# Ledger of designs, part 60: VH-VL binders against q9nrl2r1430to1533

Target 1, 104 residues: q9nrl2r1430to1533
Amino acid sequence: GGVHELSAFEQLVVELVRHDDSWPFLKLVSKIQVPDYYDIIKKPIALNIIREKVNKCEYKLASEFIDDIELMFSNCFEYNPRNTSEAKAGTRLQAFFHIQAQKL

## First folded at step 23 (VH-VL)

Design ee36
Fold by ESMFold2, last read:
Structure ee36 (fold): chain C 104 residues (1-104), chain A 122 residues (1-122), chain B 107 residues (1-107)
Amino acid sequence: as target 1 above (104 residues)
Amino acid sequence: EVQLVQSGAEVKKPGESLKISCKGSGYTFQDYWIGWVRQMPGKGLEWMGIIYPGDSDTRYSPSFQGQVTISADKSISTAYLQWSSLKASDTAMYFCARQGYDLKGSYYFDYWGQGTLVTVSS
Amino acid sequence: EIVMTQSPATLSVSPGERATLSCRASQSVSSNLAWFQQKPGQAPRLLIYGASTRATGIPARFSGSGSGTEFTLTISSLQPEDFAVYYCQQYNNYPLTFGQGTKVDIK
């Protein structure tokens, strides 16, 4: 997309970051803090990285943007058992994202 | 264009409080860890701690836990280092530094502020 | 805490010659090792991260190697602006720790 679509991606990232359930996704997982994460997750991504890609105009299609956000949730569900606070937050934020993504 | 600008030099007496600042520009401030590093006169570098301004997640070196407070105000792209009661042994140069990252989850200091000289003497 | 030990403490080198600086970790830090240059009155500058990757804008004469516990920084043809103190730093474990520095002096 154009400049209007890039602004929409930026606004959606802002709304995701503001959501109460964004806390597992704000920053790239630290290997010091979670040593085994990168043994399990091979395509890491987080909201800080997605925002940087929006700022650098790396998303040309809305589908590319949506794919990165869905990858973020998929990683959460792969690493975290479903009964964890992280996975529950992911489920709620993903539902919120699906509502907001209808605007793209 | 990444730039970290620190507050000016300070001359203080023991027992006084102090808050020094580090303002980031040229990048999305809240999306990068910021750390503080002490260099005592004629000595090497010591990591004090880091903060993620986006959520205020803060990690201290054990040597500095309880001795200083690290904080950030993402609305003005500024990180802070604060003492409630300075000691003469706090006389040093203090640097802020941003951490870059790789996609293996490793974080390393890539850009540094110019330093703030703090002198604490009677 | 991982202790980083640098050697030599001071290295005297003539301009145009090769300088080799050593850094040893008390336990493995994998490749999570950075090198910094600090000139008098200035902030540190990142030279190398990931043990061997040059940071943006760093001249090709700077190279890093090693993994685990043994690391080197090499300056292949020392320039007048390279006389400084060099620090290694591990970022594999908290607390993050620096070596004590190697001062590179003109001979």
Scores: ipSAE 0.790, ipTM 0.930, lowest interface PAE 0.7, mean pLDDT 95
Fold by ESMFold2, last read:
Structure ee36 (fold): chain C 104 residues (1-104), chain A 122 residues (1-122), chain B 107 residues (1-107)
Amino acid sequence: as target 1 above (104 residues)
Amino acid sequence: EVQLVQSGAEVKKPGESLKISCKGSGYTFQDYWIGWVRQMPGKGLEWMGIIYPGDSDTRYSPSFQGQVTISADKSISTAYLQWSSLKASDTAMYFCARQGYDLKGSYYFDYWGQGTLVTVSS
Amino acid sequence: EIVMTQSPATLSVSPGERATLSCRASQSVSSNLAWFQQKPGQAPRLLIYGASTRATGIPARFSGSGSGTEFTLTISSLQPEDFAVYYCQQYNNYPLTFGQGTKVDIK
């Protein structure tokens, strides 16, 4: 990637954050609020962290950016049972992401 | 450069309302918790509460629950602390502070505002 | 609520000497412990987080150690600008709590 890809990553993160189903993913899960999360999830990631990495130009390839977004969803499905509001939001946001990722 | 700039000193009477502000710059404001800390004259530091401006998730110290309101307006990168009716015992310095994070889900105060002195006397 | 207790209340140290500040938690806070410096009329400044990690721009003479319930801040060679009040603060549980402070005075 180049400057055009960095703008596309920024734009996609903005669209994900604006989506109604982004609420489980906006911030890195707090260990105080969810004490067992880090016993289960070994590679934590969230939209705030992904945005910071985009801002610091840490993604060299679109595949690296996509991998972090997919990891975010994978973590959600690993930690949360299917019938939870979090998992349902994850399913809908992931579908939205797959459509938007065609721009990359 | 991360900066937190607080509103100016206030001199108030008991029973008056007050809203003080903390404006963040040099970072993505909505992506970081902002906390408020009280320091009474000659005393130590007391955590009052925190807010995540991105979703308005707000947590209060039990000592301050129901005594103050913490809020944020992410569109102008500003957090607020407010009282509906001030008491003389609210006389103190009030700091806002941002929380950084690590990848184990721990959040810690990394940058502080300059403080807002609130004086409440009859 | 986790009570943080600092000792001593006041520490008198000559410039160039080592200062050792103690912080005790009423229950384990793991390594979720921060140290702050505050000079009169100023905001607190983060020195150490994670019990032992220096914050960006903090001189190497500041070091932190400990885990669980017992923590120390060491200033290996006290400089004139280091005379201040130092606070420990746990961020392992809500409510977040500070120690009462240790004042480091010139001897």
Scores: ipSAE 0.761, ipTM 0.926, lowest interface PAE 0.8, mean pLDDT 94

Design ff2
Fold by ESMFold2, look of step 23:
Structure ff2 (fold): chain C 104 residues (1-104), chain A 121 residues (1-121), chain B 107 residues (1-107)
Amino acid sequence: as target 1 above (104 residues)
Amino acid sequence: QVQLQESGPGLVKPSQTLSLTCTVSGHSIDYGYTWHWIRQHPGKGLEWIGSIYYSGRTDYNPSLKSLVTISADTSKNQFSLKLSSVTAADTAVYYCARGPYTTDNYYMDVWGQGTTVTVSS
Amino acid sequence: DIQMTQSPSSVSASVGDRVTITCKASQSISSYVAWYQQKPGKAPEPLIYYASYLYSGVPSRFSGSGSGTDFTLTISSLQPEDFATYYCQQANSFPLTFGQGTKLEIK
């Protein structure tokens, strides 16, 4: 991806972070607060990590960026039952992401 | 980018097990998403067979649940379909597909080319 | 299981016509409908997701609308390459189900 595409990644990450439903995704899950998380989730990721990868220009293709965002949601739905606040927030943020990703 | 390709025998005898493999390139099957098998019968519409999540969990169409197994081999980046005790009714074009791992919006964003399976003696 | 019923089963139209295909769900599925185009001998291709959002690379003459149980796919100006079968899919819950298809034929 070109410089214009990298700016779009940063724009989208900022919009995700600012969304009201970003709270479960801002940083990695605490093992102290959620002791079994890393027994279940083998490839943890969060918005702060994705944003750092954007800042370091680690995404060469839009698909790589999209895949990390989708992994973040996949982890959320794999760990959290549908009726939890975390899963409901993930559902709404994923829908927002799918609409915003049309800009990429 | 991501590509899905079905493979397996095109002709299967009644009562045998149909085995198909989907080879994925350009993306790791254990890196998020949900991976699907769908079939299309001659002159009929599309039927969802089942799905395997990036984690290895599965969901199956209840109409096929006792006959179907979907599995993954992450070292080969493949996921597979086994359908036991096939009959002529299982003659179809079989597709593998990918879609977002979601709670409420399971659309397929990438499809394989499809492979024709005929069940005939 | 949620049944998806498409209308019409077949439509004949001329190049330049506006064509509308409808899909009805047997229960509310909010906006969780996808639409696919399938040309002869090829896999289905995504057209629309979330009832109204065009998939990447889909021509703007395609549009979708609806929520709840009633959904439409519209082609604003039919082109010869639009000869195909169109399927709706409820995306809300397993088992995922598809409409029976609408065959679009050019006069």
Scores: ipSAE 0.796, ipTM 0.920, lowest interface PAE 0.8, mean pLDDT 92
Fold by OpenDDE, last read:
Order: C-alpha cells, then structure tokens, then sequence
Structure ff2 (fold): chain C 104 residues (1-104), chain A 121 residues (1-121), chain B 107 residues (1-107)
C-alpha cells in the first residue's frame, strides 16, 4: 500500500462527517432510543455506511453517491419534524452538501 | 442517469378526470427525493400542481387540492396524477419532475419532456 | 402564497450583449430561488439553484445573485443558444411558485 489522494467522494464524506451538523447522521439511528424509527423509515442509511461504500468503490457514478446522501437527508426530514434539532441540523448539512456536490 | 417520462391520454372531455403517469428510470421513486407535477397552459407560465415524497406523503397546490390526487406505484416505479372535473382551463403541457427532499428549498433538478393534454368536447 | 414578480416580461438583445433579468419575491425567501431556461416546445431546464450556484454543464456566462426578496439572473455575453424564456422559482415554501417568465428575443 501507499499514500494516495482521496477521491472526490472520500473528501466530501470527510467534510460531511467533520461538519458541526453531522451528529444525527454519523451512524444508524438506535432502535432502543427511537423505537418507532424503523417502522417509518424503510431504507435507513448513515454516513458511516456511505463511507464504507466509498472505501469499497461501490459508487461508479456521482449520481449513485448523491442518491445515498439524499436518501439520508430524506429519511431525516421524513421522520423528524422541521422544528427539531435533527431536522435543523439536517437542513444546514444538506445545504452544505448541495453546494459541495458541485465538485463531483 | 435518472429519466422521467409522462404518459396518458392527450384528449379529455370537460367534467372528466385527467389521468397521467410519470415513469421513472435510473432511480427508484421510494429511494428518497420529492416528485412533482407541474403544468403550463399555452402561452402561460409554470404552475405547481402537487408533490409526492418518496414515502408516499403528498402536498398539493391549495388552488387545485380538492381536484387533485397524486399517488405512487413502487412496483412499476411510477407516480401518477389525477385531476377531476376538468375544464378548458386545464389544457396544458404537464410535466413531472424530481427534486431533493428538504425543509426549505424545493428546487427541481430533473424534468420529464412533458405531455400535452387538451380538454375539449 | 409567495408571489414572484419577474421583469422584464420580454427583452430584445443581440449576441454579445449583457442581459439582466430580475425577480422579486413578495416576502423574504433567503436564497431559496431557482432559475430555469425553457426553449419552445421543450421542458424547462435547470440553470441555477440556491440563487447563485450553477448546475453542472451550465456555461459560466450565466450567473445568479440576490437574497431576501430581490434576485437577478445575468448573462454576461449573450450567445445564440441563449435566446429562450427564463423562469425564476421560489423554492422556500408551498405552494411552490414561479415568476411569469422573461422571453429573451433576438433584436
């Protein structure tokens, strides 16, 4: 192995994870903490899962990567009312993503 | 690459129900996002009709709400528009479109080519 | 409802000209404005989102600016393929609404 430059997907995931508003998205929602989450959200996803897919080179097109990120945000807004901390964080992070995704 | 295609009868009689379908390819309609219906009367601007989220939840234009129903069929990867009691004012090109699921910024990033619907006796 | 007042309704210009189209919202909508280009017989095509960000593939001669209630679409040097109708859209709240359009014609 050796040192290599991060791909655009890797870089963007790093930026998303490091963002102050990433906390609702770092890992899958706990069923213990949110018992009804998986009754509502049928396709759960999180940044750690997306990062793993990036590392495994599972995204062949930028659109595929974007679709997973948008699903992640869609789930957030589907489950969380707009006045919640999660939704507000998601709103800011999504805006950040929409701008940064231009480089893809 | 995601593509949207509108289909349905191009001619509808007054008082009948207009029915259109948007077929999506390259992306599953239950995989996030918001799906929209928009129309454009001849020589006029664009009018939002309503939306259906990937979950099946819907929002409608209040001016048309009582007459509009939007639904989705995930097995066919389609979402549909029904507009009841049509009049000549409903003659238009009808578009389906996709946009992100957001709380505050519902732009439309992919559009179908549109389908013309004429209301005439 | 939020109204989007677009101006001018039509404009005649020549290739190479600088063209400016404005859109005013009836209330503040932050930067939640999109712009679309529509050619005759075709569907609208997205140009700009978040008031000032170009979609991939959109020429750099297009630019958007503004926040709050006043927004602008600018074409720095008009090209033949730019003659079309342009629409602004407020994307902030339902019902989603569009400007009435600006038809950019050849002088």
Amino acid sequence: as target 1 above (104 residues)
Amino acid sequence: QVQLQESGPGLVKPSQTLSLTCTVSGHSIDYGYTWHWIRQHPGKGLEWIGSIYYSGRTDYNPSLKSLVTISADTSKNQFSLKLSSVTAADTAVYYCARGPYTTDNYYMDVWGQGTTVTVSS
Amino acid sequence: DIQMTQSPSSVSASVGDRVTITCKASQSISSYVAWYQQKPGKAPEPLIYYASYLYSGVPSRFSGSGSGTDFTLTISSLQPEDFATYYCQQANSFPLTFGQGTKLEIK
Scores: ipSAE 0.928, ipTM 0.961, lowest interface PAE 0.4, mean pLDDT 96
Fold by ESMFold2, last read:
Structure ff2 (fold): chain C 104 residues (1-104), chain A 121 residues (1-121), chain B 107 residues (1-107)
Amino acid sequence: as target 1 above (104 residues)
Amino acid sequence: QVQLQESGPGLVKPSQTLSLTCTVSGHSIDYGYTWHWIRQHPGKGLEWIGSIYYSGRTDYNPSLKSLVTISADTSKNQFSLKLSSVTAADTAVYYCARGPYTTDNYYMDVWGQGTTVTVSS
Amino acid sequence: DIQMTQSPSSVSASVGDRVTITCKASQSISSYVAWYQQKPGKAPEPLIYYASYLYSGVPSRFSGSGSGTDFTLTISSLQPEDFATYYCQQANSFPLTFGQGTKLEIK
């Protein structure tokens, strides 16, 4: 979208990165450390990639930005059992995102 | 702008299989989220039938589990409902819906227009 | 299954009135309640999620509150377009369940 919407996307992605529970989402999962991840997750995405897309003005609609964030959480819950630290962090960060996304 | 549209026969005979399709536009059904089927019986509230995740996993209402199958065709961007051995009690308006893939808060942010299915004759 | 008991079943009110609709869960669901508005012949439309957060485009005369088992939807200064049926939904666990609805009618 417009320059004003891109500023809102930047603000929100910065808030997500600063959140204590962002640690599983900062960068793509390592195939070496997690060999089966890319067998299960076909559309990997992470906050550093989303932030770069915001910087390059690649989101035309707020819905496209929201969809990448929701894909990120969807991947987390698809791969990680509910009792893992990753899934618990994802649950808390997603709740934060749902509240903050009202501002878009 | 994501849109959901139900399609399928409006009249089904008892004991047959009800088959409905939800066509999604403006979003790929394998790009995150959870996709739901809900029905509304005449003069009654809403009943969740089941869900299919972007990955193809499913969860069903236990009251319908042996009768229901939800599937996806990503090449057509569609997900479908099959309900076997229908009776007059399955007469309802059927909706498809989308919501976030979550662990504890399954609200639905987009709904289809609904399609009426009558089980008769 | 978590039962959602919605009250009242119907309410008759005038434009400009304030209306409160309640929903009670059979066990604690924290704040994981959604509210929907449905007009005759149309699909439900989302109003509120997380018990109290309005969807984009929902007028500020709508508000939600509650946690645990007791939840409310409040509509201040009713407008003609607000006459509809309202449903609560527990969103916490499967099977997802809905209240039976509250029909809000014009006097």
Scores: ipSAE 0.878, ipTM 0.936, lowest interface PAE 0.4, mean pLDDT 93
Fold by OpenDDE, fold request of step 24:
Formats: structure tokens, C-alpha cells, sequence
Structure ff2 (fold): chain C 104 residues (1-104), chain A 121 residues (1-121), chain B 107 residues (1-107)
């Protein structure tokens, strides 16, 4: 039920955070380092925010959790050209997530 | 829980503009993902028409690009297809679909039921 | 454009049979292939993504394999509900393209 789903969410977030390609996604992009980021990305999100939502039991459905993760990747690919390190890391991490998400 | 539903006129006259709308429920179209239009001529295979990203950016099939416009209305949670100067070759079932926003793997994980459009005088 | 050549165009089989459908890409597309099942009068339903991963709810008798240019969809033991048309899709590059389809009919 919901508890098992929550546990699955927690586990997957841990796996995502521990992944070698998670570094672009661990926390929100710095406005100081990337001054134009928030002019382009209107719904910023990161793994630390998603983890907090999981801990607070804010996800009632797996689809809600998946949607936040997909938004995170969408933002990455919207802002970063495909030849950047961030986009390449995102591509690999997203592939990992897509495979794991079917178990939710 | 996300659902897509196509709507629009089922009959269009030649040379007119085909206009369809995909209404999305259970998810906001500006909350990530990529949104697609696909069509299927009677008894034939599937043809990708174009896509619109959650940001509003679009990609089109080059074979149809000059005739196709895809747009989004976030206030209605809809995205639309316009195909100008239609002919009998544009008679088809039209589908909208959703897929992840990626760099290299644009599969489609949720489809609408499809809507039939017939081009006839 | 990347062409997806699907074969056979049609196949007749019996319940319990092993069925194999192939899709050949005109250039290498890694594992970025999806498979769909379509029944008459219905929309395509996703079966496989990333060439070999089943969507949740898809029976385990379905399997996908391949990388590069050659891909295969296999039904290990055909069931009555499996008679339909199947499509492969390359998801790697725009324009997105599909195979011409394989109609699986009951013998």
C-alpha cells in the first residue's frame, strides 16, 4: 500500500542521489553561478526537494513522484545543450530512473 | 492517472485547415515531458507529425513542417495541431501522446484514444 | 531520416506458438527502440521501451532484444489476446519513425 510505495520512493531517491551522475541534480541551481537559469526554468526542482517531499509523505501516487523526477530531467534538458556535462549526466541518470520507475 | 483525449471536427474539406486539440487531465502540460501528435492513415502505419515540449518549444516532421503548427494553452491544459491545405492523404486517425523529455530516447508512454479525421468534399 | 524496416508484414500463428518480429534500423540507434501493440479500432499500447524493458502490466511472455540496427520482439507462447498489429519505433532521432507494422493473425 502507501507505506510500501513510500518506502519504494525513499529507496529510489537514495539510489538516484548515490548515482555517479546525480551531481547536477542534488540541489537547486545557484543563481549566482547560473544567472539566467531562473529566467528560463520556471519550475525548478532537485533531488533534495523531492527527498523532503518523500519524507513528509507528500506523494500519494507513484505518478506524482515520477512527475517531479521527470520535471527535474526536463529542466535539465531544457536549459543545458546536449553536449554539456550536465545533459550527459542527466541522460544517463534518466535512463537509470526510467528502468527503476517501472518497479514503483 | 494522466489521460489524453483528442477532439475536433471529424470532417474537413480539401484545402482547408485541419484543427485538433488534445486535452490532458491528471497532469499539467507545462510540468515537464514532451507532447506528441501522431497519425495513422486507414490500414496503414504510424506517422509522427510533431512534438511540443513542456516549455512550448516545438519539433516537426520535415515532410509536414511547412503545413503544421503545434501550440499549447496551459490555461486549458491543452495542446493543439493545425494542418493546412489538407488533401485526401491527410485522412487518418490522429493521436496525441506523452513521453519523457530526453536527449536521445523519445518513446511514448501514454496515448489518447485517437480521433478520426476524414478529408472529403 | 532513420528508416525502420519491420518484418514480416503479416504472420499467421496458433495459440501457444512462439512468434518473432524483427525491426531493422537504417543506422545505429543504440537501444532506443520502443514496441507498441495495436488492436483494431484502438490506440497503440506501449509494450517495450529501451529495446528490452517491459512496461508494468505487460505479460512476461513478451520480450524485446537487440541493439544497434537489429531488434526483435518475441512472444514466447501466443495467447488469444495477443492477436494484433505490432509496431517498432526508433526513438533516438527526429523525425521519429515507426516500422510499417506486423499484423499477427490467428491461423
Amino acid sequence: as target 1 above (104 residues)
Amino acid sequence: QVQLQESGPGLVKPSQTLSLTCTVSGHSIDYGYTWHWIRQHPGKGLEWIGSIYYSGRTDYNPSLKSLVTISADTSKNQFSLKLSSVTAADTAVYYCARGPYTTDNYYMDVWGQGTTVTVSS
Amino acid sequence: DIQMTQSPSSVSASVGDRVTITCKASQSISSYVAWYQQKPGKAPEPLIYYASYLYSGVPSRFSGSGSGTDFTLTISSLQPEDFATYYCQQANSFPLTFGQGTKLEIK
Scores: ipSAE 0.931, ipTM 0.961, lowest interface PAE 0.4, mean pLDDT 96
Fold by OpenDDE, look of step 23:
Structure ff2 (fold): chain C 104 residues (1-104), chain A 121 residues (1-121), chain B 107 residues (1-107)
Amino acid sequence: as target 1 above (104 residues)
Amino acid sequence: QVQLQESGPGLVKPSQTLSLTCTVSGHSIDYGYTWHWIRQHPGKGLEWIGSIYYSGRTDYNPSLKSLVTISADTSKNQFSLKLSSVTAADTAVYYCARGPYTTDNYYMDVWGQGTTVTVSS
Amino acid sequence: DIQMTQSPSSVSASVGDRVTITCKASQSISSYVAWYQQKPGKAPEPLIYYASYLYSGVPSRFSGSGSGTDFTLTISSLQPEDFATYYCQQANSFPLTFGQGTKLEIK
C-alpha cells in the first residue's frame, strides 16, 4: 500500500489497542477458555477484527465503525458482570472511546 | 445514520393498554446498544420508562414496572412498549431513544421525534 | 432513586448574555451526567455527555462542568437559537432520572 497518513479510524484503533484497558478486547474470546461465551454472545467482535476491517476500507461511514466498537463494548458488558476486571477495563476504555469518537 | 420513529394509537381509553412501537432504521437493534422508552407529560419533564438491551434483557422504572413490558422484534427491527391499565396520568409524549450499552453511564444519543398519546374516555 | 434538582426552573435572558444552569444530584454520581436541549414540539437533543464533553456539532459556547453532586451547564454568549428548555440527566444508576428542566426564555 505504500506510506500514507493514518486515517481517523486507523488512528483511533491504534489508540484503543495501546490503551491499558484494551486487553479484554484485543482478540476474540477463546471458546476453550470460556466455553459458554458464544452461547451468549451472538455477534462476537474484537479490536483485531475491527483493525482488519479498517485496513480493508470496509467502513464507509464513521457510524459503521462506531457501531462495531460499541458492539464490542456491548458484548463485554453483556457477558461480564460489572465488578469483573473485564467490565471495569471495558468501562474505562469505552469512556475513552466515547470522547475520541466525537472527533470522527 | 440511525433513525428512530415511534408509532401507535394516539388515543387510548382508561384501563386499556397503551401499545407503542419504535421502528429503527440504519442500524440493527441486535447489534449492540441500549434502547430506551421515555415519556413527557404535557408541560412536564422527562421520565424514563424502561430499557431493552440488544440482547433482549430489560430494565424498568420501579414506579411503572408492574404495568410495563418492553420487547423487541429483530425481524422487524423494532422494539415496543406496552403499558397496561392506563389513566389520565399516562397522557404524554412518548419517545424512544438509543444509547450506548454501559455499566455506569446510560445517556441517550439518538431520539425519535416522539408520539403523543392521550388517555381519555 | 437519585433526584436531580435543576435550577432555576426558568430564566429570562438576552442575546449575548451568559447563562448558567445548575443540577444537583441527591447523591454522588461521579461525572455521569448528560444535558439535553428541547425546543417546543421537538424531541430532546443531546448536548453534553460525561458532564463536560460536547457532542459533535454543538457550539463551543456551550460547556458543562462538575462532578459528584453539583453540575453546571453554561452558555457563554446566548444566541437566538438557544432559547429552549434544558434538562440534566443522571446516567449512573437505575432508574435513570432527569432534572425538572430549565426554560430559557427571551427577556
Scores: ipSAE 0.912, ipTM 0.954, lowest interface PAE 0.5, mean pLDDT 96

